# VH-VL binders against Probable carboxypeptidase X1 (CPXM1), part 20

Target 1, 162 residues: Probable carboxypeptidase X1 (CPXM1), of Homo sapiens (Human) (q96sm3r113to274)
Amino acid sequence: TGCPPLGLESLRVSDSRLEASSSQSFGLGPHRGRLNIQSGLEDGDLYDGAWCAEEQDADPWFQVDAGHPTRFSGVITQGRNSVWRYDWVTSYKVQFSNDSRTWWGSRNHSSGMDAVFPANSDPETPVLNLLPEPQVARFIRLLPQTWLQGGAPCLRAEILAC
Key: E = the ipSAE of ESMFold2; O = the ipSAE of OpenDDE; V2 = 0.75 times the mean of E and O plus 0.25 times the DockQ between their complexes.

## First folded at step 16 (VH-VL)

Design n5x (from m2, 38 letters changed; framework fv_nivolumab; at its last look DockQ between E and O 0.05; V2 from the best seeds 0.00; counts 0 for: pae E 11.2 > 2, placed apart)
Fold by OpenDDE, look of step 16:
Structure n5x (fold): chain C 162 residues (1-162), chain A 119 residues (1-119), chain B 107 residues (1-107)
Amino acid sequence: as target 1 above (162 residues)
Amino acid sequence: QVQLVESGGGVVQPGRSLRLDCKASGFTFSRYNMNWVRQAPGKGLEWVAYISSSDYYIYYADSVKGRFTISRDNSKNTLFLQMNSLRAEDTAVYYCARWGYSLYRFDSWGQGTLVTVSS
Amino acid sequence: EIVLTQSPATLSLSPGERATLSCRASQSVDSYLAWYQQKPGQAPRLLIYAASNRATGIPARFSGSGSGTDFTLTISSLEPEDFAVYYCQQANDFPRTFGQGTKVEIK
């Protein structure tokens, strides 16, 4: 089963520890980028079913502050939970930091290049990616690279750490 | 209208097994995370188990871990709780409860089914 | 686990009086705190979610406040149907946990 979740789904990770490059609205903010979180069922609900970056955001990212040095080992992603529209990330990169200023990427062993992780192909099926090498850091970012055509970079996530 | 109906409760001896069912209607069952919550006679509420909409994630209370199994059949709109190695302290009314992540709450509850474990 | 402690254990009041119920968490639960009402022989009913939001159909006399570790449920003016047991519940981590309950009874 691998390493345990950091606590995005369980809400152990507080909202204040989640940040993003941009958000389409409060209801689509980083505090909504939690695995298995659900949208409201009615129009105008305050809470939606994912973090969604603005469509014009050229370099979107979703950030988790573990609060202390943590050994990250994997990432689980979902698309947007919504009855109204479809949005999901199809690939992403992962970066780490100890001070939220200097970042290094998860790299492939074979190529030495930043690894691009395949993500979702539907809104609800969780997709697990193990990091080629576990990394010890305080901060972890998911950087959407591609997403559903005509949509926005939206995701829900859980981080694995041990 | 959202409706949850528990069944399968009864009187059993310690060490025996029992399976509870929860039939859901009035909503898209496959889209919701579900829970079991129990209440011993004259006592408070105790969360028992959680299962995500696609059953990818499952969590148990320590008091039932290794003995109880939560599962679901989305095609039948039914939640299950298989209870093995039952103990006297498992005696309780068992509720199925729908979790609403958007509002961080148990927003819907069944009427409950009584499980009595006694020799 | 996060332990929720409710106080008082029993609150004896008359109709029309103000009821104030406390729920304290052993550690911060942010605003992920809900309140439920339960009457004898019935399932719990959601009253408040996210610390301060009334659920659909809940009368305005019910209100919730607080954040972090200290939370309060207030019934501004008790109605006869409000005499029941009230539970707080945290959603900040697994296991999900409830307070031990406060019984609001008629004086």
Scores: ipSAE 0.094, ipTM 0.720, lowest interface PAE 2.9, mean pLDDT 92
Fold by ESMFold2, look of step 16:
Structure n5x (fold): chain C 162 residues (1-162), chain A 119 residues (1-119), chain B 107 residues (1-107)
Amino acid sequence: as target 1 above (162 residues)
Amino acid sequence: QVQLVESGGGVVQPGRSLRLDCKASGFTFSRYNMNWVRQAPGKGLEWVAYISSSDYYIYYADSVKGRFTISRDNSKNTLFLQMNSLRAEDTAVYYCARWGYSLYRFDSWGQGTLVTVSS
Amino acid sequence: EIVLTQSPATLSLSPGERATLSCRASQSVDSYLAWYQQKPGQAPRLLIYAASNRATGIPARFSGSGSGTDFTLTISSLEPEDFAVYYCQQANDFPRTFGQGTKVEIK
């Protein structure tokens, strides 16, 4: 609560700090998973407005490297910005790491279960989820759990952190 | 191999209704925006209707707006065109056409189904 | 609505000759222009998309060029199977529109 944007939307977080489990194309890569990014209309239309995992990716994830230990407090997501294609994540889990090898989840401390966050139901409306409790880590992953039927997991995001 | 197979065409009187079906195979139908395009005998191509992969965005040509309804059932890989209040000028071969991923073209076409509207 | 005007209406040529087909848009469509080939009794076939990219399986004798409002389809050396009607199509706005067609026929 009260932490500012980490800087996906503003580009303070550079493309090199964004990674993903897979992407459908370069124009749907993790560098396109930034809140409010819009589809490109240049030649070839190779740049669309989201990160999209491959359809066959059984364990999709989108990862941000904050570059140093950081207190993560929330996540904002949008669906895919595209003139002709509609995809969005409808729920996700969140994981953290200090070394990008060992991961732990955001948990509901009352139940001990991994928290599942409701996400999007349309392409553009931002959805904020505050973490049940803030976590100090270097890396944060969004792990889509469900998405628009028959599509692929696609999202744009911003991370709240201080 | 991508296939689109139209059915439901026929001869019908003005003012009547007809439903066209398009069965898709060989690709993930739910990922693709779909269209109907028609061609009157001896004439050029006319775009008729568009439906997005999610069903959220639907557009019609002015000539059919209010009379035709495009829809899809992604679980059955099927595109539909409900054609009401048919007129003689709706006589055409109706093609089901797939809108190509990210590159704004009709990359696959069905063989077409003929609709004839005459008294 | 974006109007596409094709010229000429008919090209009468022999196999081996070069065909040059023109498509002019009433306003800019950037590079979002496609070309289709259609033979009698058949569905259209995509040839060129995004002004200059050949679709999969289209021979190198087909090439497209242009941007903005003026576009050209060139068939460098006509084969017997190339005698057909050709349509341009824009995707810059709704409604999607096609040109009126250029018929390439045997002289």
Scores: ipSAE 0.008, ipTM 0.494, lowest interface PAE 11.2, mean pLDDT 87
ESMFold2 (binder alone), look of step 16: mean pLDDT 92; pTM 0.933

Design n6x (from m2 with heavy chain S30Y G100S Y108S; framework fv_enfortumab; at its last look DockQ between E and O 0.75; V2 from the best seeds 0.00; counts 0 for: pae E 7.5 > 2)
Fold by OpenDDE, look of step 16:
Structure n6x (fold): chain C 162 residues (1-162), chain A 119 residues (1-119), chain B 107 residues (1-107)
Amino acid sequence: as target 1 above (162 residues)
Amino acid sequence: EVQLVESGGGLVQPGGSLRLSCAASGFTFYRYNMNWVRQAPGKGLEWVSYISSSDYYIYYADSVKGRFTISRDNAKNSLSLQMNSLRDEDTAVYYCARWSYSLYRFDSWGQGTTVTVSS
Amino acid sequence: DIQMTQSPSSVSASVGDRVTITCRASQGIDSYLAWYQQKPGKAPKFLIYAASSLQSGVPSRFSGSGSGTDFTLTISSLQPEDFATYYCQQANDFPRTFGGGTKVEIK
């Protein structure tokens, strides 16, 4: 049902196509922000369970380069997979770009304002949000707006495109 | 210690059905994506099916699509494969395999259960 | 689908020999390539990931190299316990696919 995943979980989207505003560590870099990924057994190892922005990052974002103009239709998010810590994004905005320099937001039809999407309330349950209007762009960013109190903006994601 | 134990294999006629099970222990089952991989006698490995940790995504090899159904019960640490409309070419040892994004691999395998489809 | 072509299908070697196995992907798979070892009557066992051996008890005689479409597994000095069948597997997309295997036999 719906549009197929872009390929974050499947690894179709290579690590080089994933970027972020910041990362707490390599193991929490954008290449680990993939849906249904799991952490290693050790905290802070090279294979942690999400992308996590730095705490001092005032405007965190997670970026996917589709490599070519792509019709984005939805986003799936999870929290951080970890045996040690609980972190997840509770809401986010979505932006699009064709050149990674000029960005426009996903907006609500009714208000014309940037849409704020509800995200996760636990680490593991995937949460799907369809875009109010599918957008054709090369780049898509997820911009965490709120996250677990006392935690960090961490997420795993999949992008839907068709 | 991570352990995967397959069961349910046996002899069945073409067109028949079997249900395989995999009992998982020694790890947090609901954190991991699970797979079935099979190996025909004297042949190589063939990926059969994938199920994500929360069942959100499921994938099948074209050779089994529409005939096999993968499922899991995280409360029981169990993985299953319902196999219908079995064919001779489905004859194989079926392995339960855990996927790990640590080095992007099947990091744990059961010892397999044998399925023989024959007239 | 991504096809994995493995060569040779079999190789006869002696203890102490250098053995090289090649795996070619039908398209670029970056470094998402794993190698497995399987002994008769046993389940496959993960051996090494692409060119990285960061984790877990793999003897130093095993090494991986390559990226993109061409990958190699090298056993620098074959030991008695290394006689087995080896498989490559791409992790770049679904369906996950394996190479045809390489049987390393005693000469």
Scores: ipSAE 0.925, ipTM 0.953, lowest interface PAE 0.5, mean pLDDT 96
Fold by ESMFold2, look of step 16:
Structure n6x (fold): chain C 162 residues (1-162), chain A 119 residues (1-119), chain B 107 residues (1-107)
Amino acid sequence: as target 1 above (162 residues)
Amino acid sequence: EVQLVESGGGLVQPGGSLRLSCAASGFTFYRYNMNWVRQAPGKGLEWVSYISSSDYYIYYADSVKGRFTISRDNAKNSLSLQMNSLRDEDTAVYYCARWSYSLYRFDSWGQGTTVTVSS
Amino acid sequence: DIQMTQSPSSVSASVGDRVTITCRASQGIDSYLAWYQQKPGKAPKFLIYAASSLQSGVPSRFSGSGSGTDFTLTISSLQPEDFATYYCQQANDFPRTFGGGTKVEIK
């Protein structure tokens, strides 16, 4: 039995608990950064299928407020679900906080440096990364480090907590 | 135009098996999360199973877990439900239903296929 | 599981009457609630999403309200074609659960 999802896909984590450093548009905001979310073709193109940071955002991040101390164990990511553009994050770091002001990173224990997780190589295939060590915190951030050449940092995510 | 067409229903004895199919057309099937929802005669709606667009996430109602298997073939635009160890309480019309996360609803339903489990 | 309690189970009303159907969730579901109409022998049809937003083509006599745990569907002036069973459905978590249904009968 694995760690259960926190609830980004299911909507158990409400939109108000998702935040990001920037968004290209309302329809690419953090509330769209949920695993398996789909572009809304019938919504007059108001909602697309990912969170996407602005191209000029030098330090992009996507944040989830679990609402209480939570033992985070893993992250699943997808690229952007869209009929218009190809975009996805290819690597990211993970940070944690109890107050959204003081952050610590997931560490690569063999090197002592912040772990860098390999992410996606296409729009839809989910990629699971288990944290080297589970972390107890209220907030978790994904910090894109690299993404599709000529694109923008876009992702959908689910958080595993156990 | 979105169409969902179920097939494979029929009469079966308790303990038997059936496979339901749903043929999808008029939309990009592999982009959508799909579900089975059932309705016993004269009763309300009951969600049965869900499969994500990439088939990576699969969920079942407790009443069918371990007996039913949902699957999809994105190349053929088809959804399937393998039903094993059928019981009298599985008698229902089974609907194929498309989920829209953009509006958080079942936005398209098939006509249904009837499964009757009776000795 | 999030249980959805729908009432009344049935109502008999005349054309032109106001009909109100309630739906209560066993825990908070924000506004992640949909309403469906089902006529005998037919598949359900979607009416309302996000508790209060009408689907295109749904008559304006239908309205929805509520958030959190308590929700209502109102038909302001009942028409003969509104004879059907109505279901609420929560979208907050798995399993997606429905209310027990409200059968609306018109004289």
Scores: ipSAE 0.042, ipTM 0.643, lowest interface PAE 7.5, mean pLDDT 87
ESMFold2 (binder alone), look of step 16: mean pLDDT 89; pTM 0.885

## First folded at step 19 (VH-VL; framework fv_enfortumab)

Design s1 (from k3 with heavy chain G100Y Y108S; at its last look DockQ between E and O 0.78; V2 from the best seeds 0.00; counts 0 for: pae E 8.8 > 2)
Fold by ESMFold2, look of step 19:
Structure s1 (fold): chain C 162 residues (1-162), chain A 119 residues (1-119), chain B 107 residues (1-107)
Amino acid sequence: as target 1 above (162 residues)
Amino acid sequence: EVQLVESGGGLVQPGGSLRLSCAASGFTFSRYNMNWVRQAPGKGLEWVSYISSSDYYIYYADSVKGRFTISRDNAKNSLSLQMNSLRDEDTAVYYCARWYYRDYRFDSWGQGTTVTVSS
Amino acid sequence: DIQMTQSPSSVSASVGDRVTITCRASQGIDSYLAWYQQKPGKAPKFLIYAASSLQSGVPSRFSGSGSGTDFTLTISSLQPEDFATYYCQQANDFPRTFGGGTKVEIK
């Protein structure tokens, strides 16, 4: 029916292939941006349940290196898994690259403008967005555009790819 | 204290059905991915099934696909395994196990419930 | 599926001996490997995660090493309470798979 998960949840995509523009802490780094990842339960636990960009980051992005040319077809996102805080991205754009230096965006078919994908409205419910047109590239970025008012851009993700 | 208590095991004929339950306490059940793992008499451990904290992802071992159904009720802090079309090879102690994704391990196990499939 | 091969299947040793157990994955799993201890009639108990990180409360005589495909659990000075079966488990992909187990017996 469609392209399978690339493997963020399963760990098939290793931590070294995940990068981000910024992180609030090591325990909120890109290695935590995996679908269904969980936070610790105690105050002072170093690992939390999402990637979270720094609040002052004006251009946040979360990047996955597939390691080779890959046909990307969709994105699944969740908010932050935490008992202490509620944070989630409410919309994002998607970009692709073959060299991590030159990027192009996923486009709306009818307008030709960058597509903006509706994302999450709660911490746990996954939201699937199929790309308007699948793209062949090595790298994919999620670029949060809006997020929970008073919060930070936080997400967990899975990538659908062949 | 984290507690996982399995129930519903018993003796059943081949082709029969059983429903296993796992009652969870001492942690926020809805935050955790849950699993069933089994151990045949005198044998090693075999992963059986997985369900994510949100129910979105469910996986099965090839040996049980189409016969077993994992489910959870986050309001009742319970995990279930519906086992249909049971075979003698399904005879095992069945454990529910909590997956701690931060460290990618099964960090808590129940005491197990025994399923015996025989003529 | 990623196959996990443990060796030896059993070992007999005296109190104070150094015991080593190996686990080999059929493909690279980075360091996504855990070790478990199971005593007769009991559920498994985890010992080591991420190949080498010791769980709080586990005695320091236990250690783990390795990455990629080859991993080792070491008990530096065997104690009578270490009589158990030990399992490795990979967390790199579904299905999660275990090694066949290594039974450690006290002479």
Scores: ipSAE 0.016, ipTM 0.635, lowest interface PAE 8.8, mean pLDDT 88
Fold by OpenDDE, look of step 19:
Structure s1 (fold): chain C 162 residues (1-162), chain A 119 residues (1-119), chain B 107 residues (1-107)
Amino acid sequence: as target 1 above (162 residues)
Amino acid sequence: EVQLVESGGGLVQPGGSLRLSCAASGFTFSRYNMNWVRQAPGKGLEWVSYISSSDYYIYYADSVKGRFTISRDNAKNSLSLQMNSLRDEDTAVYYCARWYYRDYRFDSWGQGTTVTVSS
Amino acid sequence: DIQMTQSPSSVSASVGDRVTITCRASQGIDSYLAWYQQKPGKAPKFLIYAASSLQSGVPSRFSGSGSGTDFTLTISSLQPEDFATYYCQQANDFPRTFGGGTKVEIK
């Protein structure tokens, strides 16, 4: 239907290419922010079911390094896979960079403002958002804006590129 | 105990069709991505198809694209493989295998079901 | 596609021997490599992950090493129940691909 996935679920994108502003634990690090990944059965183990930013992180972000200039076209998100807790992002922004230093945002055509994308309303249903306009960049960040009340900014994601 | 039980194998002529099933139990089926892996007689293992837990992404080996269709019913804890336009080279034991992201592995396998394509 | 080249295709060994199996990927696969054991007439069984911390239920005589393109499975002291065929498998991309297998036979 759309552009192919960059490879977060497939593991084509290696762990070293995933970064984040913060993580609650190793098991909730950016390397676990992969679409359709599942947690273990024990709470808080080294293999949890999402990337989760620290609660005190005022500006959380999840970053994917495509390794080379890539035409990003969309994002798919899920919430945290867990048998113990409910956490998911309900909205996010998207930013792009070529050097991981200077960033520009995905903007709405109509308003010219940074686009805010609706995300998840449950832990498991994948939610696709197409970018208003595809962007060529090496790096892409997802910036959670809102998340489940009482929870933490947690997500699993796939990036679309073509 | 995690259990995967394949069924539906049999003898079929070239160009024929079969539908394989895999019944899962002992775990929350809807949490796991599932796969089919096959093994021709006296040969090695070949990955056939993948379906994500939410049925969002599906992948096939080039050797079966356009002919095989993987599907799942999470409510019934069931995985299926519809095989059409079967060829001699499709002859194999077919395993359903659970993907586990904890160690990035096929951590559970069924006993397999045999598919024989012959004229 | 990522090709996995496994060697040797077969090895004859005795109980107590050290057995080494090698798997080479056609491109870097980081550490996304798993090993399986298969006995005749049985389904494959997951054995160990490349970066091999001890897996539950796997004897300590099995160990894995390697990253990038070259990986090794080692059986430090072969036991009677270890005679089987072993496969490596890369998990770095689709299609998932297996090595050709290594049959460990009794000498």
Scores: ipSAE 0.911, ipTM 0.947, lowest interface PAE 0.5, mean pLDDT 95
ESMFold2 (binder alone), look of step 19: mean pLDDT 90; pTM 0.902

Design s2 (from k3 with heavy chain Y108S, light chain Q27E; at its last look DockQ between E and O 0.58; V2 from the best seeds 0.00; counts 0 for: pae E 10.9 > 2)
Fold by ESMFold2, look of step 19:
Structure s2 (fold): chain C 162 residues (1-162), chain A 119 residues (1-119), chain B 107 residues (1-107)
Amino acid sequence: as target 1 above (162 residues)
Amino acid sequence: EVQLVESGGGLVQPGGSLRLSCAASGFTFSRYNMNWVRQAPGKGLEWVSYISSSDYYIYYADSVKGRFTISRDNAKNSLSLQMNSLRDEDTAVYYCARWGYRDYRFDSWGQGTTVTVSS
Amino acid sequence: DIQMTQSPSSVSASVGDRVTITCRASEGIDSYLAWYQQKPGKAPKFLIYAASSLQSGVPSRFSGSGSGTDFTLTISSLQPEDFATYYCQQANDFPRTFGGGTKVEIK
């Protein structure tokens, strides 16, 4: 009865359709921002379990290209899966676009301002946020607003869409 | 160390059913996405089914959709494949395989269990 | 579905020979390609991930290269234990697809 996963976790959405404002390393790039992705268990594994923006990035964002106009209905987020660090986003905003140049936000009806979605409080527990109103667009961005104090904006995500 | 042990294979007539099991040990099973991959005698590898660590994402190859059901029990560290309406084309060695998401590969395989579908 | 075209289907070679196996994807898969070795009656053995990264314990005579659609596996000096069937596998999309295999046989 609801919109299904777009396919970040399943790899139905290819790495080429994921972009970000920045990443701390290639092993923390947008291609790692997929729900339930996990870090390596051995020393020398290059890839960790999240997308993480650079320390100096003042306006972090994580972007998914659905490839065509798509009805977005919700977002699921997790923190960083890592044997080394605790990092997670605690709140984010959502934006949409048809051309990746002009963006509009999901709105909070009560305040009249952009909606701010509560996100994670631990590394693994997924948190679902349904959009106040589903939006038809090609591109969706998650824009971290707050994250674990002393940490970095890191997330894994899945998008619900039809 | 990672161990995957398949069981439940055997000889079955066309139209019959089998349930395959895979016992996992040496890793945190509930954190890993799991798969079944099969290999017909003298043929190449064919992916059959996938189940995410959350049980939410389940996918099947077109050749088995509607006939096979993948499931997992994270409390018992077990993966299962219920195979119904079996056909001659389903004759294969069935491998339980762990998906290494960080490296996009099947990073651990069981030894396989043989399913033979014949009259 | 992303089709993986692997060639040759078989190769006859002698110990010490260089063997090159190619794999071509029907669309771009970046570097999300793995190589496996399989001996008769055994499960596949993982060799190479991310097109070119060797798994720990894999002899250095094995190497992988490529990005996008065209990939190669090279065995620089074939050893007796290398006679096996080799498969490529893409990880860019579902279904996960394998090449048809390349059987490396003694001459």
Scores: ipSAE 0.007, ipTM 0.541, lowest interface PAE 10.9, mean pLDDT 87
Fold by OpenDDE, look of step 19:
Structure s2 (fold): chain C 162 residues (1-162), chain A 119 residues (1-119), chain B 107 residues (1-107)
Amino acid sequence: as target 1 above (162 residues)
Amino acid sequence: EVQLVESGGGLVQPGGSLRLSCAASGFTFSRYNMNWVRQAPGKGLEWVSYISSSDYYIYYADSVKGRFTISRDNAKNSLSLQMNSLRDEDTAVYYCARWGYRDYRFDSWGQGTTVTVSS
Amino acid sequence: DIQMTQSPSSVSASVGDRVTITCRASEGIDSYLAWYQQKPGKAPKFLIYAASSLQSGVPSRFSGSGSGTDFTLTISSLQPEDFATYYCQQANDFPRTFGGGTKVEIK
C-alpha cells in the first residue's frame, strides 16, 4: 500500500544515474547497489553483490539521480550479497538535493534533528524505512552511519517514490 | 549443473485453474530472482511474472495480472505459478527462467511445461 | 511498456554467410539488452549481452552492438548449427519484453 519502487531492482534507473563517494572496486560500485542483486561466485568478481565504500572514506554516500523532481517517500536496504564476506549497513541518514550541490536532510519531526534510520542486521532481509516527511527532489543520498563491526559500509537499495 | 524442471502442465477448460511448479537444482536457489516466461504455439516469447529472491517484490504482465500468482519456497528450491480463470490465449509452453545480474539476462531456462486451454 | 521491434522477421541464408539481425526499442534502454537463441522444440538459450563480453561457450562468430534504442546481432560466418530463431529482450524495466524474433533458415 506504499509508493512504488523507483527502479533500482528493475534497472529502470540506469547505471549512469547511480553515484557514490567511493567504491572498493568496480564490482562493488554504485551500479551494484541494487536491491536483490546477487554477486558472482568468486571473490573479487567483476560483478559483486553490493555497493561498498572504501574503508578510508570518512563520509560515505550512495546517490540516486531520479532525473527529474520526484517525491521520495521511503528507502529499502539490504546488506552485501556474497558467498565470501559479511558486510551491511546498520544505520544511515538520508539527504536530498535538486542540483547535487546543496543538500538537506530528512529530519525527525519531534527533535528537528537529522533522522537516523535503522538498516540491516543480516545480508538478505530487506528493511523498509518510510521517510518522516516525503520530500520532493531530484537527487537522494543514503549516508551510512554505522555498519557491521569489522566490515565495510556495503548496501543494496531501492527507493520508493510517488 | 544448473537445472530447472517445470511440471504441472496439462489440458484445462476455459475458466479453469492449474498450478505449475519448477524444481531448481545445481545452484543456491535463494540467491536468485525467478521468472515465468511463456510461448504460445508458433509465437514468440512473453514474460509472465517475476519474483525476487527474498519474495519481497513481485511483478506480473498485464495479461495475467489478477489471475496468476507467483510464489516460491526457498527451503524446497521450488517456484510455483497458480493460474486461475484460464483463457484460450493462455495456451503456451511455460518456462521457468532464472534471472542473472551478471549480464542482466535470463541465464537459465527449464525445458518448459505445456498448458492447453480448450473447451 | 517498452516495445521491442526485430527485423527481419525471417532471413534465408547459406553456410558461411554474414547474418545481421536488428532490434529497436521504443525508448532508450541504455545497454540493457540480451539476445537469445532458440531451436525448434527447445527452450531459449542466452546468447550474448549487448554491452558485455561474449557468453562463455558462445562462438566468437556471434557479436552484439548498439546502445540506446538500436541494437544489432551479427553472425560473421553462419554455421549449420546456427539455423534457429533469435530474440532480443530488454532488461531496462518491467514488464520485461522480447522482440518478435528472427528466424534464420536455410536458403
Scores: ipSAE 0.883, ipTM 0.937, lowest interface PAE 0.6, mean pLDDT 95
ESMFold2 (binder alone), look of step 19: mean pLDDT 90; pTM 0.904

